# VH-VL binders against o27280: the designs that were tried, part 267

Target 1, 266 residues: o27280
Amino acid sequence: MDSMNVPEVLEIKRIVEESESVKTFIFSWDFRREVRPGQFVMVWDFRDEKPMSVSLIDPVRSEIGISIRRVGEFTDRVHGLSEGDLLGIRGPYGRGFELMGRDILLVGGGIGMAPLAALADEATARGMRVDALVAARTADELLFLDRLEAAGVNISTCTDDGSCGFKGFAHERLLTLEENHDMAAVCGPEPMMFQVMRILDERDVPAQLSLERYMKCAVGICGQCCLDDTGFRVCAEGPVFWSQELSRVREFGRYRRDPAGRRVPW
Key: E = the ipSAE of ESMFold2; O = the ipSAE of OpenDDE; V2 = 0.75 times the mean of E and O plus 0.25 times the DockQ between their complexes.

## First folded at step 11 (VH-VL)

Design Jb1 (framework fv_bamlanivimab; at its last look DockQ between E and O 0.61; V2 from the best seeds 0.00; counts 0 for: pae E 2.2 > 2)
Fold by ESMFold2, look of step 11:
Structure Jb1 (fold): chain C 266 residues (1-266), chain A 121 residues (1-121), chain B 107 residues (1-107)
Amino acid sequence: as target 1 above (266 residues)
Amino acid sequence: QVQLVQSGAEVKKPGSSVKVSCKASGGTFSDYAISWVRQAPGQGLEWMGRIIPIFGTARYAQKFQGRVTITADKSTSTAYMELSSLRSEDTAVYYCARSTYDFGSGYMDVWGQGTAVTVSS
Amino acid sequence: DIQMTQSPSSLSASVGDRVTITCRASQSISSYLSWYQQKPGKAPKLLIYKASSLQSGVPSRFSGSGSGTDFTLTITSLQPEDFATYYCQQSWSTPWTFGQGTKVEIK
């Protein structure tokens, strides 16, 4: 029996360049160890360990994929690796997305599309209609468009600079759309998620949102991923929360915490 | 404004294939879907499939899934439709059309002039 | 696949008449329906998109209504240039599908 708290050393099977700043690392995976969309793994480069969302869940090929944006020292080192190199993986951890109804809206900003791409695969396999609002700063940063199209997802794009689709923010585009959905799943920059959640709540659309917080243990012991006022642990009770759970969270969309626990504006 | 210009009429034998081109001029190519729609003599319109060049993957009507290939070349702003294993029932005018695609919203606002394909022995 | 059924399949009318064409989807398509006009030897021309929005350059005597499964194209005060075949088309899901057409002829 494997302990999920100990990293398993796995070989990078393939690397897909999703954009200039995002790569997907694909590993062989034994699916007796189940993985759900919205769950995360801790990725260990033998020096540091960071949480990453699972973006591909493929039991037919016995593969998982983890999409990583280059944003700092750890991710720079991981982006420098090649196929055949080794990484430690522990998990999966956290509460994944729950699917309901027949019609789902996905709203993803930047790398936030990664867990939503995995969810889209599951939703389409169940015969659901999937509409995805894919947001980025520029057209070159829109993620997973080919994959989502191939899966039968109905895509709308928005970019801050207007280079592809609607010019503006995801919540601004959402206000112009008249579609109703049975549920929504949202992941991206927290200010975007806050604005999107408000719109969905006003429309009485059940919504699940995936949060990022600083994590160390990933199993709820160390307390580093706790949300203010509620005591919810993002690694244990989340990272996916229903909008009703988040309505009681003061910090959501208003500030974040650095690794030292200090409040930092978005 | 945007225009779609298709390749010329073709006469083909049963069992062969045909490849029709559709070149966009006077506008953007990358933010739209390109659909292929055919019309047999005296018949209605039949959607065959589409491609969204920025997404790369084409979708096909089930009736054509094994016989049609739709591609796009962004550098030349040209889409292509290839239909294989031709039969006399494939005699039709083949149109390309530009449409939107937001959440599946696909109204075809610009049409090519049509390409007549005759399948005859 | 979503079937689109138009009614009637043909009709005869005089200049000045009010003409109504209906289109029924086999399942809900929200408002994702378009109407096209086609004259002999010509490509189709978009008239109405998103069920009720009039395309630029189309005369205001054309209007569309409906949502869900039942949709209507109306032509008020039919003109000589309106004798043509009309098609509805859904874009709710692929494969996109057309109605079988409604031919509007001179009495």
Scores: ipSAE 0.544, ipTM 0.781, lowest interface PAE 2.2, mean pLDDT 88
Fold by OpenDDE, look of step 11:
Structure Jb1 (fold): chain C 266 residues (1-266), chain A 121 residues (1-121), chain B 107 residues (1-107)
Amino acid sequence: as target 1 above (266 residues)
Amino acid sequence: QVQLVQSGAEVKKPGSSVKVSCKASGGTFSDYAISWVRQAPGQGLEWMGRIIPIFGTARYAQKFQGRVTITADKSTSTAYMELSSLRSEDTAVYYCARSTYDFGSGYMDVWGQGTAVTVSS
Amino acid sequence: DIQMTQSPSSLSASVGDRVTITCRASQSISSYLSWYQQKPGKAPKLLIYKASSLQSGVPSRFSGSGSGTDFTLTITSLQPEDFATYYCQQSWSTPWTFGQGTKVEIK
């Protein structure tokens, strides 16, 4: 086994088109290198490197999946790849989700559903009831519905335009749901996560949230992903945080820092 | 006001297939899930599977996996259940039933009138 | 799969009687339990959902209670139209499963 910090050049085994803007790239994986839902890998296209969440963990097929949304030059290049092409992958990194209880709530927005889909698979495999609130701007941007349904996940949807399910945002939909859960896992736009966390706290539901920050080294050295006041490094202490931890993070839901270190409001 | 109307009775030979339809009226088809439940003569109720038309996704009981196909046509507000490789044991009344899909709500509040399927040589 | 066991399988009662039917799940299903009434030659009718919520249009003499593994359907005063077969159904996980049914007959 090679060092986890050395990119391994892997062949794209297959590509799943999740939506117009999201593709899942599947790779053969040696599971002697453990990977948990919520962890991320650094994807290298031999020009640039970006952190990506693991969206599929399949020990039976010895495969992992990485879901990537097309948002810029790097992802444009990656989306231009075909089955059989090569990518460099190093990791996994970061703290993943923990499962507890019998009944779990997943709240995901857009590409945020990627790590939650992996978590859903693990939770269902453990015999847990999994409820997933899947949010997107429009119906065609709702991710992993077929996969989640097939896994036995109970789905609720909300869309900004009302094209599928509840018309509105995830936190608004959550307020209308009466179901209680033993724990929750949240991932999506930070403003969404912020509002969802507040609701879950009020309901005394333990919650874990996955943050997204600019990451460079992925090993807790460069400090690019350091959260203000706490000094939490998203790549090391995260990206999954408990709500109690995030309550100490002043910038959460308010702003992030760009590659130059400047504050960028959400 | 909401009703589910199923297709008529069927008599089939062993090994053949049957396709039952369930048309919804008086409500929004896309807001609900459609389940199929069967009942053999003098027996209890058995859930076969469900479809969420808005998603186009279906889930099946393991017992029927590979033999049953549930589909939905949103344009006509009609759900279908096709059961293949019919056996005498498949003789039953087949019901479609509506439920909310949100978080897999499982209470079926509206039922079709049932479709009798008889499998005999 | 989750097994649902009803008790009794059948009972005889008179109009005005209090009738109690129990349903036990092989594992905890929280409150994801529904009750149905079925008359001969007819489709089932939803009575109770989420263990204790009365379906709209259902007479108040019907009530449901319980959580976890043990559930009860109660008819406070049996009416002539209540002679039927009753089923419990869990929706905790798929496949959804039903109890074997309880036939309420005229004494």
Scores: ipSAE 0.874, ipTM 0.928, lowest interface PAE 0.7, mean pLDDT 95
ESMFold2 (binder alone), look of step 11: mean pLDDT 91; pTM 0.944

Design Jb2 (framework fv_bamlanivimab; at its last look DockQ between E and O 0.79; V2 from the best seeds 0.00; counts 0 for: pae E 2.3 > 2)
Fold by ESMFold2, look of step 11:
Structure Jb2 (fold): chain C 266 residues (1-266), chain A 121 residues (1-121), chain B 107 residues (1-107)
Amino acid sequence: as target 1 above (266 residues)
Amino acid sequence: QVQLVQSGAEVKKPGSSVKVSCKASGGTFSDYAISWVRQAPGQGLEWMGRIIPIFGTARYAQKFQGRVTITADKSTSTAYMELSSLRSEDTAVYYCARSSYDFGSGYMDVWGQGTAVTVSS
Amino acid sequence: DIQMTQSPSSLSASVGDRVTITCRASQSISNYLSWYQQKPGKAPKLLIYKASSLQSGVPSRFSGSGSGTDFTLTITSLQPEDFATYYCQQSYSTPWTFGQGTKVEIK
């Protein structure tokens, strides 16, 4: 059987407290199952299963890390676990980020920095210059700053309340920057990603954006992760899309769907 | 307007250590990188390392790796540079300097007055 | 590490002369290049950032140009107060590095 479609029960090897609300859970991983930045896994707590982005990909230590923000019942239970406890993991799934050129701009909002931290590690390992715009509501919610700094990433911060760096939204900070990049990678709240995409498109910067949608099967069969206008399946054709692909999608940045499939405003 | 005020001159013996302080006033300390740059008598400028106080992690020039420790205390708006295992070649003026860390822009627009460190037997 | 090479190491010029100092990087640093002036006994003073942007309070006779690996500081009408040593510095990547300096003497 293809083990990628059946959860493997793994022991939590290490837990990193990234913030008051975000923890990274680290597992041993057999890299015969290749993992790319921007791909996701399904995390099973023996009751429910949710998609989570991979934030650490370390073939040398044979480890992956999965960053999880406490936002509800499932994530509350997972945050209550300790090293040595078990979780089910299946995957990886989806299309990851592609790197091009010599310099890359990362734009991450909140937990959206998780897949971008993994991408930053790969980009720096290839000798690329990496600039990261890290956004959150407050300074305490800025993620991975120490890790990105240690990796040689050039960081700019913005916070809604101005407690660290630029006071305002990521796209507002981006408008004040004159630096040009060979490409960009964007992940965070969908309204933020839409605004950032528009600016990058006007500046002729190729951009890849990572989307979240409700998922059940994760392999493209059930149709639950489809985008309204195109039939793109986020779990199969995404979650990472080029900005050109998303420009044809009317729902992007305008609404989301709950687990029952109903349209809900952002 | 923003000012960096460094601790006073030091005379040290070989093999000892020195810790120089750099206090920021008139601005927000956590928004900047603080670098340490030294200048031996009659010589040019040499970047030793930097810290971004909100990140907590310092970067060092390879030449000083293992001998220099750069730290920051956000509550007092003070950065520190400690150089250990001192040698006569470490005799220099040590400057702290402020820069934006924004995408590595790194132009140092505010400098401390310098701290002379003399290493003699 | 990115090596920065300044030329010349020293020069003499008369008041009113045009003075040109060059700085070469060992690899492309885009426009992440700054110029500093240092007078004896004082801390360095920022003159130019991002290769060509003039720092506030610096006289317009100073200008910077270049991108990539080759950069130039120009003083269009040398004044007596311009007696100093000038340094370039890259901030493209850490460790940040300085050129060896150029001492400008007024004849």
Scores: ipSAE 0.514, ipTM 0.761, lowest interface PAE 2.3, mean pLDDT 88
Fold by OpenDDE, look of step 11:
Parts: C-alpha cells; structure tokens; sequence
Structure Jb2 (fold): chain C 266 residues (1-266), chain A 121 residues (1-121), chain B 107 residues (1-107)
C-alpha cells in the first residue's frame, strides 16, 4: 500500500484570499513526494472528499497551495476554516503539464487558473517567457494577477462584462492576439477550452488542456471519470491531455457525466 | 490626445527620497501600463519599473529593487515613482511612459516631459 | 538581463543620405524590439514597435527590420529634423533594456 493513497492530516498554514469566491490554502509539504503543476490532490474535510488542483508549489518554503472555489456544501465548509485548522490531503494524482519550448501561452478561465499559476512559476523559473491570458466573468473574479505579474508573467485579461481588459471570451481575445508561442496550456470551462484548442490547432501550437470530471477514487479504478469512446480516465491518463488526445474524445466540449453517470451538457 | 504630465524638477540631498508624479489625461488610464525610465546626464535610457494601474501591481528592475516604489491612483489617473536613499548617481531626468500591458507589450508610445532630479550635497 | 548593443555609437550624415543603425540582442527576443528617437532636452519618441511596425504619425522614411537577435533601423532619406539620438529597446523580458544609443550628427 502506497502512502500516497492515505490521507495525511495537514494543518492549514496560511489562507490567501484570491477573490470573493476563491481561497488558497497553504500547507507544509514534504517534497520527497513530488508534485507537478497540473496534478491534483484529494482534499478531505473528514466528511467528504473532493479533487483539487495544486496552485502553488514552493520547494524553497516547503509549501504547496490549493485554490478552492466556493461552489457547494463541501467548499462552503472548507471556506469556513481558519489558519491552524486541519484537512486531509492525499496525492498527488494524475498527469501534470509538460513544459517545452521557450515561449509558452497559458489560457485560463476562472478557477482554471489555479494549476496554470503553478505552471507559470515553474516556467518562469526555467527562464521561459510566459504569456497568460486570464479570463473571468468580471474583473473581481480574475485570479492570481498580482502573483503572475510578480513572477514575470506577461498578462492579458478578458472579462465577459468588459470590466477589465478585453470584453468577451478567452477564445475571442485569443483571436486578436498575434504573439507566437511554442506551446500552450489551457484550463477553464470546457466550452472555453474547446474553442481555444481549435484556435491553437489552427495555429499549429502544441497545446495541453486540463479536464475536469467527477472523480471518486483518483486512482483509475472506479471509472467515474472515464471519458466516452477512448476509455481515458481523467484521474489516471489526465487530467492534463494533449490536444491530439482530446481530439479523439467525442464528449469533450459537448457533455460530461454527473455522479450518477448521466450525460450533462455543457 | 493622450498626455502624460510630470511634476516639477527636484533638488535633493544624499540619503533623502524623491517622489515624482505622472498624471495622464486624454485617455483611459486603466487600459495601460506606466513605466518609469531615467536618463543620467549625457547617458542612455534606463528602465526602472512599471505598474499596471488596473491591477495595482508593480514590477521593478533588480537594480532598484527595495529602493524604488511605483504606485498608481486610478481615481486621479496619476502614477508615482518614489526613489529613496538617493545618491549622486541618481541625478537624472526621470520619465514616465505609457505602454500596453497586454502580454507585456513594451513599446512606450506616450512619454511625459521628464522630471529633472538633482542629488547634491 | 538581455543586453542590447547598437552600432554605430555615432555617425555623421548629410540630408538625403540613407542611414542604417543596427541593434543586437544578447539572446533572441523574437520581434519584441522598439526604436525611439530622442532630441536634446526632449523625451524619447516611439518610431517602430514589434521590430517593423511603424508608429502612427511617423514618416514612412523610417523602417525597421529583423528578428531574433539582429535588428536594423533604416532612414531612407535623412531629413534635417532627423538629426537626433536613436535607441533600440527590447521588451521580450523584464527588465526592459535599451541600447546605448546612436547619435546621428550632421556632416
């Protein structure tokens, strides 16, 4: 039995208020257990367990950060926690992002910026030029702007209401940007990712996209996160996929399976 | 008809601080980044840092890290550059300049008129 | 930091001359290169951005070319108002850096 699959009870070291609905919980981490941007952990509040992306990886401080958006009962409880409180964390799981090239493009929507923020840190540390298109419904929902700017990331923003940057969706903004990139990493609402992927494919930019599906076991056994036709398990073969892989996934950008296994359109 | 208007010339003693202002008019202050660039007498241009007012976030050249503070007031469309622990070598004309912030577009298309700062005993 | 090296540091030319100024980056900066003109006692003026894009209001006699590490500013026919100091600037990564400048003087 791998210790990775046993939740470790960790104390919340620090809480960062990212937005009205998003908090980053910081934990001490033993980096003998490697973690990569794009991987996720299972967060356990002793009542329920949910997969969450790692948004901060800091080997110097021996810390990781998990950004959580308040969207339901579980996250409501977690958002009610304070520094010093405890959570169970097991993982990390899944396939993370791979970095290649010199210039990279990050396209993130809402909480999708969480894993991309971690990726940005790694990329900048490697001396890569990082452009990040940060999308949200409104200006106050744009995430990690200060952090990205401080890391040396070049930021472009778009908001549905035009309250910050380009008025419109990420794929619309991307069409107006002419910069060249060696690779792209994308994470956000699946309809956004679908449109962004199409644009990147047309531009011959290799792209990796992080999918979100209902996950239960996180170890590729239960099949709850299995993608139709391919049999890809998001928790095992993903959550990060290359665009070529996703091109084989019929449901991508169209629908997902709910906890009961029913099709739910995006 | 976008313009950047800077505060007047300053004469400072070594060890003191100077704060220069840059007021934007004729455009949208929040849509751009404001950089500070200085030029010592007879020398070239040196980028000090920039701020993206809409974000409130500033980035600095390592040379000035810890000694320079760039801020912006969106309500007045004014950017500020404060340089502390002044030395004779800090004698220069200080310019503010506007650029797009999108993907770090670094071409500065509008400049202030410059502020002469003299540091002398 | 990325170093920008201009050549020459100064040159003398006459009205009507073709003038070429080069700028070399210590590493590839793609097309993130701008050219500025500065006259004594005045702020710099943007001429070219993204290596080859002419800034609005700038005369067509100014042009920029190059990518990667080597860039060129060309004035096809030098005019009296063109005697000034010219600077290249990279914006590929912070800190943004300038060339040392090229002074174009009247012969």
Amino acid sequence: as target 1 above (266 residues)
Amino acid sequence: QVQLVQSGAEVKKPGSSVKVSCKASGGTFSDYAISWVRQAPGQGLEWMGRIIPIFGTARYAQKFQGRVTITADKSTSTAYMELSSLRSEDTAVYYCARSSYDFGSGYMDVWGQGTAVTVSS
Amino acid sequence: DIQMTQSPSSLSASVGDRVTITCRASQSISNYLSWYQQKPGKAPKLLIYKASSLQSGVPSRFSGSGSGTDFTLTITSLQPEDFATYYCQQSYSTPWTFGQGTKVEIK
Scores: ipSAE 0.898, ipTM 0.940, lowest interface PAE 0.6, mean pLDDT 95
ESMFold2 (binder alone), look of step 11: mean pLDDT 92; pTM 0.947

Design Jb3 (framework fv_bamlanivimab; at its last look DockQ between E and O 0.55; V2 from the best seeds 0.00; counts 0 for: pae E 3.2 > 2)
Fold by ESMFold2, look of step 11:
Structure Jb3 (fold): chain C 266 residues (1-266), chain A 121 residues (1-121), chain B 107 residues (1-107)
Amino acid sequence: as target 1 above (266 residues)
Amino acid sequence: QVQLVQSGAEVKKPGSSVKVSCKASGGTFSDYAISWVRQAPGQGLEWMGRIIPIFGTARYAQKFQGRVTITADKSTSTAYMELSSLRSEDTAVYYCARSTYDFGSGYMDVWGQGTAVTVSS
Amino acid sequence: DIQMTQSPSSLSASVGDRVTITCRASQSISSYLSWYQQKPGKAPKLLIYKASSLQSGVPSRFSGSGSGTDFTLTITSLQPEDFATYYCQQGYSTPWTFGQGTKVEIK
């Protein structure tokens, strides 16, 4: 059997409370299985299995961190676990981010900041200058600020209610910021990513965006994560796509699908 | 508009420490950085470090690493700078300043009035 | 650390003159440069941020230009209240650093 396709049962080594609704679960990890920023794992609680963001990749401590937002029954159960409890992990899966140039812009909304935090660590380790626009509804929901600051990331914040930083949406803030980046990486609510992508495309900034779609197999066989009009499988050809690839995808930014496959507006 | 009001002048002996306060009035500093800048008599300006209160951590110029501690109390909108193991060359006016922490730019748009610290035996 | 070098170290000028102060960074800082005015016994006051943006309440006779490593502060019609020391400061990366200052004396 292929270790990528079968969950490995791992002990929760440490739990970090990132916010009221987000916890990072840290596991020992054998880095002979490489993990790159932008890849995801399937987390199995012995009843159900869901894709989750990898937010920490630490070969020195032989650890990975998986950030999980409490949004339903599965994540409620996982949030109820303690250090020493077991979870199944399969992966990593998907295409990660590619770094280029000297100056990278990160734009993250909510839990979308998780894969970008991992990318920030890699970018700063390579000596790149990293600027991050971190967005949330309120100040208390801004993720990873301490960690990004400690890594030397230059942070700008925006909140819907104006409680920290710019009052408004990430794309509105982006319009008021300097246009001097070699590339961008974007992850968050799809309407935000669509608006941000349009601005970055107008500025000729190469951009990579990380999408979320419903997944079952995570290895590209079942078709559950396919994008309309292209047949791209988020679990195989993504979750990270170049903006040029997404410009060909009609559903991007317009609607999402529920687990039953029905179109639902964003 | 925000004003920064600092604590009063201090005269200290070598080897002691000083803690200077900087209170923001007319606003909050939870979405800004507070920097500390000193100026020895007849000399230029020297950035010591900053804190972004929402981050909870500070950055320091390497020259001061290990001797300076910058903290903030969000509930009172007050920042503090403590400099330990004082030497005569630490005699200076110490300013706090509000800065944006907007990425890719760091400028200090509001300054406190300064706190004179004299280190003499 | 990024070193900032100002020129000249001092100058004398008459009211109405055009005054130019230059600032050079030891590496590219894009446009992340600020200019401050400091009068004796007072705190510095921000004049220009992001190389060319005028701070609110600063007279329009002050302007800034440049990007990369070379920057200029210009006063187009020097006034008696412009007697001061002027500092440039890079905000590109911490530690933020200042130039050594330029003292402007009005005749």
Scores: ipSAE 0.334, ipTM 0.682, lowest interface PAE 3.2, mean pLDDT 87
Fold by OpenDDE, look of step 11:
Parts: structure tokens; C-alpha cells; sequence
Structure Jb3 (fold): chain C 266 residues (1-266), chain A 121 residues (1-121), chain B 107 residues (1-107)
């Protein structure tokens, strides 16, 4: 088995509290192993293993960051960890985002901003203009605002309750935009991404979207993350897909499969 | 009706620091960004940096990086600009100006009255 | 950084004249261009934003045009209160940068 597929036990170098429910865990990283925004790693707490997006890529400090939202038993355990504690990390896996053009639009919802934050860093480093629509249910759930601002990202906020920025959903905010972009990257709740994709397609803006599915092996073997009709494996052909690819995926924006393989509506 | 009121003129010695305040009234402080722009005598305008109070993060022009600190107090709707290691070349009128932060709105629609800072030995 | 170049640096005109000021960016700034008016001892005043949008309260004799790298401020009929220095400013990316200014003087 490739060394990439063997979890490397890494010490948590630093923990950043992004919000009440989200923490970013920083690790030393050997960049001889290339990692791209949009790719994910498998995080192992020696009991269970879950896929997590990379939210920070810092070659200067030789660090990566993984942002994790507290949503269940596994993440509860991870959130109980402290600096100096150990986690197993294997990867990176999957297809990451591609950058093109001069002006890029990022649309992120909740923890979906994690991979987009990493992408924003790369895009700004390349001298691109980066607009980021950051969406959340409430103001206190908006992620990476300070980091994005510091990086030179142009931020627009959207909250369901109107506690910060535009009151409404991301796709509704997008409809109010007059500006066009050369490319868009989208990540968040799938219903959000579905609506955003439709708008971007109508405007002829090339878009990449990062999907979330139940993932077990991360190497395209087990089929747990296989999308209906197309047979796309989110861990192998994704998690980043072009809008044209997702247009062929019937289940996109409609349902997903749970660990038992049952259809679960969004 | 929205106004930005700045602190009074300052006379400083080289090597010292100056802190200028900018108080906003007549609007919602949290909905905007505050920029600082200076103008040396007989010269043009120079953008120094910006803060978005609700984010708490400031962005600086490279020229002033390390010497300037922009802060904001949401409770008092006041922004601050502190410039350290003052030089004679820092003699200028310093303006605070308001802009929307939404997608980095690139224009300043409300300005303070300016604060004259003189650096002389 | 994006450099902004105004032309001319100064001009003399009479009341009623049509005045045109140009601003060129070192790279494309789309429509993120603003124009300001400044009188001696006063803070700048926003006239035009997003290249062509007239700021509220600004007389209609002021107009802006252009996109990409070349922009123009036009005063259709110069009024006595319009003698001032005008600045263009790009808001496409930070640091925001200004043109060197154009002083409009009475002929």
C-alpha cells in the first residue's frame, strides 16, 4: 500500500476556534506531499475515521489546517482534544479546485467555507481578485471573515436571520449581484449549491462545486460515495466537480445515501 | 446625516507615535468599513488601510505595514489609526472615510473633516 | 499596486465650459473607479462611483464613463463652485490608489 494511504500520526500544533461549533486544527506538513485546495484528508482519532477538507495550506510555515464542525460523536471527541494531542492523517485525496481567470467568486455556506478559504489564499497569492460570498444561518456562524479580509478577499456576508449582511440565502444574494466573474467555486449545503449552480450556469460563469457524501475508503474502491446514474465516486472523481458534470447527476441537490445506502432527502 | 468626526490636530516629535480617532454618528457603524487616507501638504491622496469593525480585522498598505495600527470600538462607533516611528514625511492631514464592506466596495462616500499631524523636531 | 494616471495635471477653464478629465489604470480595474472633488482645506467629496454612477446629491452636470483601463470625468457646464482638484481612485484591489489629481482653475 502506498505510504499516502497509511495514516501518519501527527501532533496538533495549534487549535483555532473559528466559531462555537468549528475549530481548525493545525499540523506540521511535509510539502513534498502536495496538497491542493478542495482536496480532503482522512482524519483518524484511533477509534473512527472521517473525511475532512483542508482549510489551510501554508508552505511557508509548513503547516496545514483542517477545520472541523462539531456535529456528532467523532467530532465531539476531536473537539475535546488539545494542542499537543495526536491524530492520524492520511491523504490528501480527491480532485481539488482549479483556478482560472482574473476574477473569481467563492460561494460558501457554513463549514463549506473551509476548502474555499484555502482556495482564497491561493487565488490571492496569484494576484486574482477574489470575491467571497460567505453564508451562514446566523452571524456567529460565519467563518473565516477575519482571515479572508486579511488575505485581501472581498467579502459579502449572507445570513438567514439577517444578523449580518444580506438577509436570506446565498442564491438570493447572488441574484442581486451585477458583477460577473471568470470562475466560481462553491461549497456548502447541497440545496444551496444546487441553486447557486443554476444561477451561475444561466450567467455562463464556469463553476466548480465540492460535494459531500458518506465516504469510507477514500480511494474509490468501496463505492459508498458513488453518485447515482453517473457512477462518479466523490472521493476519486471529486469531491470537486464542474457544473457540467453535476448536471448529469440526478441526485445532486435532491438526496444522498446514508451509511446503510438508503436515500436521504436533503 | 451620517458624519465622521475626527480628533484634533497633533504636533509630534520624530520617533513618537500619534493616535487619531474617528467617531461615526447618524448611521450603523457595523454596516461599513473605515479607511484612513492621508494627504501631505500640496500632495495627493494616499490610502493607508481599512478596518471592517464587525470583522475586527484591518488591512494595510504595504508602505505602512508595521508602523500603522487601525482599530475599531463598536460600542462607541469609533475607529482609530495609530502611526508609530513618526518622521517628518508623515506630516499630513489624515482622513477617515466610510465605505461599504460588501464585496470590497471600492469607494468612500463619507469623510471625516481631517486631522492635521505635524512632525517636527 | 495599480497605478492611476490622470490627465491633465491642471487645466484652465471658464464658467460654462465643458471640462473633461481622463484617468488611466496600469491594469484593468473593470468598473471600480471613483471620482472625488476636493477644495482647499476640505476633505474629498465623492462624485462618481463604479465608473458612471452619480453619488446622491451631486449635480447632474457631472458624469463618468469608461471601463477597463480608461476612464473619463465630464463636467458639461462648469460652474463657479466646480473650481477644485479632482482625483480618480481605483477600488478594484487594495491598496486603493489615487491619481495624482487634476486642478481645475479659473481662466
Amino acid sequence: as target 1 above (266 residues)
Amino acid sequence: QVQLVQSGAEVKKPGSSVKVSCKASGGTFSDYAISWVRQAPGQGLEWMGRIIPIFGTARYAQKFQGRVTITADKSTSTAYMELSSLRSEDTAVYYCARSTYDFGSGYMDVWGQGTAVTVSS
Amino acid sequence: DIQMTQSPSSLSASVGDRVTITCRASQSISSYLSWYQQKPGKAPKLLIYKASSLQSGVPSRFSGSGSGTDFTLTITSLQPEDFATYYCQQGYSTPWTFGQGTKVEIK
Scores: ipSAE 0.839, ipTM 0.915, lowest interface PAE 0.7, mean pLDDT 95
ESMFold2 (binder alone), look of step 11: mean pLDDT 91; pTM 0.945

